# VH-VL binders against Protein RESPONSE TO ABA AND SALT 1 (RAS1): the designs that were tried, part 23

Target 1, 230 residues: Protein RESPONSE TO ABA AND SALT 1 (RAS1), of Arabidopsis thaliana (Mouse-ear cress) (o04515)
Amino acid sequence: MPNTSSSQSFTIFVDGWLIRHRYFVEQLMCASSLDETNRISLEEQQSLVAQFLSHCLQYYQEKFASVSLAGDNVFTFFCPPWFNSYAKLILWVGDFKPSLVFKLTEVSVADLTRHQKDRISSLKSETRRKEREVMRDFALVQQSVADPPVMLAARRVGAVGMVDGEETDLEEAMEVLKAGMAAAMNNADQLRCSTVGKVVEILTPPQAIKVLRTIGQLHLRLRDRDQERA
Below, E stands for the ipSAE of ESMFold2; O stands for the ipSAE of OpenDDE; V2 stands for 0.75 times the mean of E and O plus 0.25 times the DockQ between their complexes.

## First folded at step 7 (VH-VL)

Design c6 (from b8 with heavy chain S55R; framework fv_ebronucimab; at its last look DockQ between E and O 0.78; V2 from the best seeds 0.70)
Fold by OpenDDE, look of step 7:
Structure c6 (fold): chain C 230 residues (1-230), chain A 123 residues (1-123), chain B 111 residues (1-111)
Amino acid sequence: as target 1 above (230 residues)
Amino acid sequence: EVQLVESGGGLVQPGRSLRLSCAASGFTFDDYAMNWVRQAPGKGLEWVSGISWNRGYTYYADSVQGRFTISRDNGKNSLYLQMNSLRAEDTALYFCAKGDTYYLFESGAFDIWGQGTMVTVSS
Amino acid sequence: QSELTQPRSVSGSPGQSVTISCTGTSSDVGYYNYVHWYQQHPGKAPKLLISDVSKRPSGVPDRFSGSKSGNTASLTISGLQAEDEADYYCSSYTSSSTFYVFGTGTDVTVL
């Protein structure tokens, strides 16, 4: 019973978050325009970048809190109902793949310096390595489902019914698995945030604004429910 | 040898300005984020400000926001902290601290520290 | 939070193990694995002791170890030595106002 109330709380959060997100995307669009009339100071650009990063970070922090503290079902986030069909196809551990940011950077920024390119390349390699680590950890959690205690419990549920105490054992085992999944998802989310943040710091503020605009727009497209009706 | 050397500290009156410098040697300066950390006498450590490797981004603690300006000259392997509108509570030993990566974002391991320069704000 | 919470002091006899806790929130210690530990001897600059919760830099003895559970990180000093008498500070990346927050510091005394 407690699971329905917590999922509702995150959903409510997301609705508000999306409103703010749209606003940020609009700001980023304006800031990235070549029109002299929309030119903002370097300080303002830096501020906008920082605010947007904070905004994005808030989403993942709230997500983490909802799973870890509020007891929301971690499984909901592996296939979120608020994602459209396209988003669900590209999901990696509950959201976009961290290394996607590099592709978005490539398409958003045409004037990277050699040094920036080298740094991005290094970061990309690191990010991919960490992605593999997250996937390994996640796989280990999944493999643990096949551990003898869990398997015995699962076999008993299907065949003869659970004896006194076995239900508790199964529940405990499931909680451990959920916790493991939550941890893996959290690591993935951290990697997402970190990757974006690091890319931003490699870039100049004007370049960063272009990338963040693209990222922001992507987030809106992934969460647009109206596309499922088409 | 990897080294950071702070300078510019001293005694100043409230409301005055002071500029701190940090000279870096022994490593590729422009490959790392740099930070200022301060320690009031007999107190703990407080992060003050950070600057990205390319000078593109600067961050400040709330306590110094709007008053302090961090900058760097990669050609001179130097980090600076312009401190304006100084307050008594700014009295501290100010350390230059090297980040372990290019990035300020989600980092924060300071692997090299200077010996610090003392700033005293007193009437 | 302006600071991470550490015990004011911890003491132990030579050869014993001591543990220092660092308690934060879901916006710092609880969310990130960017928790670091510093050792500071009197009149000296801080020295990085542990990075990223449990990574030990070169030159740091293996008797120093770090861990994290929930919103609390821990530094364990095993085989306590006289030279370990110092102040110890944790730090973490934080999304709350400041990018980096330090702990209140712990005075470790060797009895």
Scores: ipSAE 0.686, ipTM 0.864, lowest interface PAE 0.9, mean pLDDT 89
Fold by ESMFold2, look of step 7:
Structure c6 (fold): chain C 230 residues (1-230), chain A 123 residues (1-123), chain B 111 residues (1-111)
Amino acid sequence: as target 1 above (230 residues)
Amino acid sequence: EVQLVESGGGLVQPGRSLRLSCAASGFTFDDYAMNWVRQAPGKGLEWVSGISWNRGYTYYADSVQGRFTISRDNGKNSLYLQMNSLRAEDTALYFCAKGDTYYLFESGAFDIWGQGTMVTVSS
Amino acid sequence: QSELTQPRSVSGSPGQSVTISCTGTSSDVGYYNYVHWYQQHPGKAPKLLISDVSKRPSGVPDRFSGSKSGNTASLTISGLQAEDEADYYCSSYTSSSTFYVFGTGTDVTVL
């Protein structure tokens, strides 16, 4: 039966999302300009920041919904076809590592106060700890399905064919692993959104505009197959 | 002792303004995002507004957007709510609240509350 | 406007368990783990009872527990005591124009 999988439907969503993303990057570029004649108000800058964060969150909410649908292959989201070849080499749990935002902040903002630097340093430490916890939680799921009876059943299917009950054991193990991968990815995505949101809140709106511009530009380069950088 | 003390409530006519204040003590006020939450008589809790530690970001419930303005003075450890164009449905006990974390974005577990200041909007 | 749905009232005898539901959407309770519970006695400010779905702050008895499944969070009070008679509210973080949403509230009566 021909059908549209959740990953195929999400790919269509991403196409529309990227059109909106290009528009937001244009707005962030204009807003970060030093041209006083064309400078938008601080209220408008806060609004642009909020809109861009909402736009980014929409991507992850749609991803969560797509991964949660019955019958979808969660493995596709770990190496997504909508990332270009360069981006796929640096993915962490299906997307950028949350702590990347700290490097992007460093290159984008030159005027951090001492208090902002201290808060960013503390947040960086917290974020790296949570990144390790995401990996530990997923490793525990992998260990739970690597129980010898399940691995013996998988070997038997490959070597000698199925014995009664072994196909069901493998199907059960795959469903547990699939659920664990979906949970790890969702936890990672929520950490990504939380970390960016906290960095933005530490920053003033003008500083946040510069960081979000850098994030937006990077996202375009790493998701745009026509503009891949070797 | 960690505490939040609200003031500035009272009886006002519809269309008038009030300014609420919240004095904070016992914690590093200027590190935290701060919030206002209200409760109409006999009704439940409603989040009203929040402000980031550096005043760079302010957020409002739809019901008060454009009429209320949240602000803070970190030098005085004080949070404010300017309430303009008051309506009868704004009648409530207004609480000052601090989140369990430093951030407004992540904050939603309000671990420190004031006792509230009553605002009554009536002809 | 956007509110999390709770039962209006729940009752139980001392020593029994009661469970309060808090139903939202896939954009709040179903998505975020920033679901919290508050206890409010008459004439008092709310008190944080459970944070982040299931975490108890210091000083909250272990008979209070929280969980979440799908779009519904639950608060369970095991070993119900007279002092548990109060109003209970859930809350959730949301991505809408309102950053926090509270539940409709549940009046717990100890028989």
Scores: ipSAE 0.664, ipTM 0.837, lowest interface PAE 1.4, mean pLDDT 84
ESMFold2 (binder alone), look of step 7: mean pLDDT 89; pTM 0.927

Design c7 (framework fv_ebronucimab; at its last look DockQ between E and O 0.03; V2 from the best seeds 0.00; counts 0 for: pae O 5.0 > 2, placed apart)
Fold by ESMFold2, look of step 7:
Structure c7 (fold): chain C 230 residues (1-230), chain A 122 residues (1-122), chain B 111 residues (1-111)
Amino acid sequence: as target 1 above (230 residues)
Amino acid sequence: EVQLVESGGGLVQPGRSLRLSCAASGFTFDDYAMNWVRQAPGKGLEWVSGISWNSGYTYYADSVQGRFTISRDNGKNSLYLQMNSLRAEDTALYFCAKGDTYYLFESAFDIWGQGTMVTVSS
Amino acid sequence: QSELTQPRSVSGSPGQSVTISCTGTSSDVGYYNYVHWYQQHPGKAPKLLISDVSKRPSGVPDRFSGSKSGNTASLTISGLQAEDEADYYCSSYTSSSTFYVFGTGTDVTVL
C-alpha cells in the first residue's frame, strides 16, 4: 500500500500552523504597541502569552510524533524544507539554537531589572551546558555507527554483492542511527521548549509579549524569504 | 536549613472562606516559584495552585479555579492561598511546596511543609 | 486526564525487587521528562524520591531507580526493606489546565 512519509505529513501540518502563527504574531504586535494607559489587562496579557506558548508547543508536539514515526525520513528533519535557504545555514539539530532566545530577549526588552538579568544570565549558562550535552550525546550516536562491526558490514555491502546476513547487519546499523538521530532531535526540542518557557517565566507578561513577538516575527522571516523572491 | 510552615487551617462551614499562609525560611524565597498541594483524608495528592517567582503567572487546578487565589509577599517570605466558597470536597491537608529548580514549569517538589488541615463541614 | 494511573498496591518480600507503573498519555508522561516520584509514610509529608524520570536526590538510596517507556514511567525498588512500606506517587507536567498531575498512588507492602 502507498503511504505518506511522516516528514511529508509534517510539512502539510506546518503550512496550517504558519497560518495560525501569522495570526498570533499580529496579536502580539497589537498588544505590544499599546501605551501604559491603554494596555490590555494583565489577565488578557497572561492569556495571550499562554495561547502563543500553546501554539508553539503544538508545533513541537506534532514534530515529536512525526520524528518518532519517520523511519528513513528522519534525515529530512535535520534540513527541513519548511525553512528558507538562509535559515538552513544556521540551524542547530534541525531548528534554532535554544540560546538564541537570550539575544532575542536583549533586543526586545529594555527594562529588565537587575534580578531578572541575574536570572537570565544563570539560565543562559545552564542552557549552554545542556546544548553541549545534546551535541556530545549526538556525536556518540554517530560514532556508534562507525564502530568496526558496522564498518565491516558497510564495506562488504559496498565492495561486493550482498550475501545472506550482511543486509541484516547493515539494516540493524541504520535503525540504530535513525533511532539515535530521532532521540537527539527530541532532546534538542525539549531544550528549546524548556528554555523559552523559563525565559517567559522570568519576565513580566508585558516583557514576555515583546520577546514572543520578536520570536514570532523571526520565525516568519526565516520561513517566508524564498517566497518573497518570487 | 530550608523550611516551609503552613498555618491558617481549621473547621469551617460550606460557603465560607479561609486563608492559608506558608512561612518560608532557609532559601531565597523570591527566586522560586511556589505551590499548594492537598490531600483529602485517605486519598491521594492533588496539585492545587502555583505562582511564579514575581507573581506574573498563576495557575489553578480545575477543581478550584475561580474560588481560590494564590498570592505571595516576597518581602515577608510568605505564600498565601485565599479559599472562597468552600465545599465539602475541599476538606484536605494543605501543603505548600518548593521546587528543586527556580521554575514552576519543570520542578519536582523537594521541600514540603507538614501541612495545615482544612475541614469543611456543615 | 486529571490523574496518572498507578496500581493500587504492590507487595514483595524483603530483598525482592518491586516495580510500580505510572501510566499517562502522549501529552504528559509520553512527552515530558518531568516525571517525578514521591514516597509518603503515614502521617508524614511526601518526600521526593526520583526527579526527571531517573535522577535520585541527595540522600535517596541507589536501590530506588526510575525509567520511562512510551506513556509509562516506572519506579523500581531493588532489595526491598521494611522501611520502604509506604505510599508512592508519581507526577508529571501536563499541557492541560492543571499544571501538574499526580498518580493515583500505590501502597507498597513488605511481606
Scores: ipSAE 0.731, ipTM 0.869, lowest interface PAE 1.0, mean pLDDT 85
Fold by OpenDDE, look of step 7:
Structure c7 (fold): chain C 230 residues (1-230), chain A 122 residues (1-122), chain B 111 residues (1-111)
Amino acid sequence: as target 1 above (230 residues)
Amino acid sequence: EVQLVESGGGLVQPGRSLRLSCAASGFTFDDYAMNWVRQAPGKGLEWVSGISWNSGYTYYADSVQGRFTISRDNGKNSLYLQMNSLRAEDTALYFCAKGDTYYLFESAFDIWGQGTMVTVSS
Amino acid sequence: QSELTQPRSVSGSPGQSVTISCTGTSSDVGYYNYVHWYQQHPGKAPKLLISDVSKRPSGVPDRFSGSKSGNTASLTISGLQAEDEADYYCSSYTSSSTFYVFGTGTDVTVL
């Protein structure tokens, strides 16, 4: 019962979050326009960047809170119902791959300095390293499913049934696995957030706005519930 | 020989328009960002505008934003600066300057024209 | 538009060394290694002298050298010659509203 309530609460949150997200994407679109009429001050650009980053961060904070409150909710995020079919194909540990930001930067910004390119290259290498670490951790969790307590339980369920105490042992083992998955997902989310933040730090406000626009638009394409209802 | 040759300068009244041209030769023009830099009489250098190799991006100094338009024709190896709503403070020798990459910001200007003089006076 | 600060004039005798400073901020000279130096003789177009803080283009004598520390770049002319009498400008990429900023210029006189 508590898991369902937590999942429902997060779903409600996402609906509201998406409304705000659309607004931000529109603002970013306007701000990224080369049209003189749509130009805003550097200060306003910085403010918009900061607000959008905060908005994105809020999503992952709420996600983390939701998973922490209900262990079973972690499964929802590995295949979120609010993701369309395309999004599900590109999922990496419950969301987009952190290193995708670099590709998005490449296609969004054509006026990077050499210095910026060097910094981005370094950051990309580091991000990829961290991705591998997250994947290793995640793999370890998955491998633990084959640990004797779980395997014994699985074998017995189909054959002779579970004996007294085995059900409890299995439940405990499952909780450990869920916790491990949640931890891996949290690490991935942190990497996502930190990577975007670090890229933005390398970029000028106008460049950042272009990248964030692209990211924002991607998020809409990935998380648009209207597409799932169709 | 690598060369940039500016033209189109002259005497104009305030509020009028002028179009500058820069003819490039001796290098692959469409591989490089191009820039306009100006120098008022007896003053220092001021960056005015820049354009990427493929015209995908254009940038302007605040002092000319909304009034000047940079463009290029890679087929003609030519750079242009359309100057509208000219002001007295726009009086300067205007140089065409070649960048050293496809990008604007990482370029030192290794080739300069001799400049074309623009005088805005009533 | 914030200009990079250069001394108005520098003078030296033939054979001496002179240094021209170019002071910016943490948003230009202090942040990027895209500081360039230009030499301009009277009535002539600027000529690239040093690129990327310390890179010397082909044809530029080795007596010209560039360096940077903090928010200040420096051009050093060793073995000053009569032909070195000119105006010198530094430039930098900047993260401000303008993408390029030039220095105020330095008049170098050979005594």
Scores: ipSAE 0.026, ipTM 0.569, lowest interface PAE 5.0, mean pLDDT 87
ESMFold2 (binder alone), look of step 7: mean pLDDT 90; pTM 0.934

Design k1 (framework fv_ramucirumab)
Fold by ESMFold2-Fast, scan of step 7:
Structure k1 (fold): chain C 230 residues (1-230), chain A 123 residues (1-123), chain B 107 residues (1-107)
Amino acid sequence: as target 1 above (230 residues)
Amino acid sequence: EVQLVQSGGGLVKPGGSLRLSCAASGFTFDDYAMNWVRQAPGKGLEWVSSISWNSGYTYYADSVKGRFTISRDNAKNSLYLQMNSLRAEDTAVYYCAKGDTYYLFESGAFDIWGQGTMVTVSS
Amino acid sequence: DIQMTQSPSSVSASIGDRVTITCRASQGISSWLGWYQQKPGKAPKLLIYDASSLQSGVPSRFSGSGSGTYFTLTISSLQAEDFAVYFCQQAYSFPLTFGGGTKVDIK
């Protein structure tokens, strides 16, 4: 579609992705509700986990492509109109905060071993440190591009037009900011994928299915705008 | 001292089976992913299989999938490779190797290796 | 599968020489690459992890560089004990794959 913006193209992609997503969430719900005698094989559990992780990775790969081509539309990905108003309380850099995965794990799995609890605690600390690094690196970009706009904004009313080079400096600052925003989003999405993958590996396949089911359900809820009317 | 000591191996006919063992000491065995890598005589290294710390996740090279089974016993600090339906192409020195990190998702650098076990498949 | 291509397949060098070995991945692997040294009859030894991080106990004459699809292992001043076969390995995705190896021979 030649007239579709990158963010609109992403929205169109997501419409099809959500149909497949509902299918996977249903499969995860089915698998997580089976008792010991009716449980699917270990190989089938591993396959379902791998398929769902691949499905989620496809979302972020498509988002990466869209963000990289976004230009001015990069601002849309930081304040995405496709999420409901309640989602705004959870969003961090345009999507879920990676450390939220640990709360979802805690509410989804009751039978964590001591070893798993210790490893999750360690991963949680590492993830929060990386979250701070994403924000710090972006803040440095914001700081580095502040001078040209600030100097222009500080000009008194009645000042003459642009001095030679001022318009170019402002344009360069805006391009650096957009590039920095895209980089922050991509780094955040990489951390999101990495955190989910690492949590899955700490868990047994049956535990991972429960966590992924909760993550999948949350994603659907973040897009349900009708809940705002309640 | 951190070390991996291998046993098993030997001569087997095509279609036969063999089980390799790898005993770990000097580190917390169930904190690491474990791996099998093989090397045919005069050839390079080929990754065979990997297993997560709790046996929850296993990966296999296409050439051995369905024939080989990787397993571990964390109580005994031991790693195993059950090899079935062996072929002449499986002739190699087999190494067990410890991942340098906990996660298979991020693991791949193998920092500690066993001494190797020769497996010869010949009629 | 990610294919790892090493060059050269072999190199003849003298003690004190600078030796460079390259490794190319068929797709981007970020910095998820390790380098190993293998001497005849011995298990491989990890030299470099994360493309450029020197493994503890490995001499500083060994260094790694690169990211994405192109990687280099350098031995700045070849010593007698460095005559061996060197392998790169990608750890980006399963199946894990090794390069074909580079034999460093005495000239």
Scores: ipSAE 0.444, ipTM 0.740, lowest interface PAE 2.8, mean pLDDT 86

Design k10 (from k1 with heavy chain S50G, light chain S30Y A91G F94Y; framework fv_ramucirumab)
Fold by ESMFold2-Fast, scan of step 7:
Structure k10 (fold): chain C 230 residues (1-230), chain A 123 residues (1-123), chain B 107 residues (1-107)
Amino acid sequence: as target 1 above (230 residues)
Amino acid sequence: EVQLVQSGGGLVKPGGSLRLSCAASGFTFDDYAMNWVRQAPGKGLEWVSGISWNSGYTYYADSVKGRFTISRDNAKNSLYLQMNSLRAEDTAVYYCAKGDTYYLFESGAFDIWGQGTMVTVSS
Amino acid sequence: DIQMTQSPSSVSASIGDRVTITCRASQGIYSWLGWYQQKPGKAPKLLIYDASSLQSGVPSRFSGSGSGTYFTLTISSLQAEDFAVYFCQQGYSYPLTFGGGTKVDIK
């Protein structure tokens, strides 16, 4: 995957973003451990939730800008170097699978009301449908791009080198793939952001703080490069 | 059938207060985010405030933050906007508007609007 | 805040004309954009949501396109009832913001 100036710039951004991320995770951990007597105000809880969501949204906004300005580096974002080896195995279109948020919610919150459970169930169904749409659309792009090179390779069994026009056809196919990957990634990131935001809105602020704490902790563990050093 | 009916506008002096009301019918009120949008005479639309289905989250335009309070009563299918410390620049027709989805996040489209309530702030 | 720049501010057109209105976002908003029509003395009416989806009951001559930062609303064959002010609106982040409006007038 090419290491372009755009993806290098994003890597530098992530390093700084992670420092602020650790700060927010610590604030969420502190807020989630307070009992009823010492609980921070509703306004302070809403503020902390809003700040953390804004922090997470900034990550995807910077990624979007990087991908949209330089499609040449989209391959890097499907296997980002800022994720550890374990994280890379469980990625979905370059980052967390949106429906993972529901499992994290289940682990983090024990006091969901019937109404909240019904709404989460509805959102989960919608999110899984949208995940399938992203993958279906991407698969169609992959098929449309892969078919011509495969057919060319089959026709050239035993042949060496490229004939006139083959390099241009391959370059054109690669540009179509890059565009399709960028579209899939943008759709996936939009779904990630909307899923987290919508789950937060279903929850009460104290419940949301617990979920966001879990999401933030998982994010740090998946991006802990030291985990790769045996 | 599906409608939002507004009330509570009027004429008030600078520094005064008004409370706007919006009564919903024809849909499950507590399944949707609700919003207030205003329009000064001869001017464009300005989003003022939004509230989530359970009142857990509220958002305000910077121009009204600290002065206006959005609230809802799901048992009464009603949305409110308490306006304090009113200024001449708050003069506008105020619309209540239903989000097209359950959520404040991502849902900026407003599919159902109230008829509008005129608020005039003048000495 | 996300600034929505709408152009033109006014357009004079005749019945049957194709009218195109443009909306630019100061940052990427994916497809989270709606278009509204407002007639004098009336509340705005939603025409298009999610950048290109036609709202129920809206005539098929209205269409929306675009994603990211550049969006267009097209009226393929202007009718007498289409003389109104049109607004775009981003739904991506708070505060929600509207474009300045485009007034479609009789030529």
Scores: ipSAE 0.383, ipTM 0.690, lowest interface PAE 2.8, mean pLDDT 85

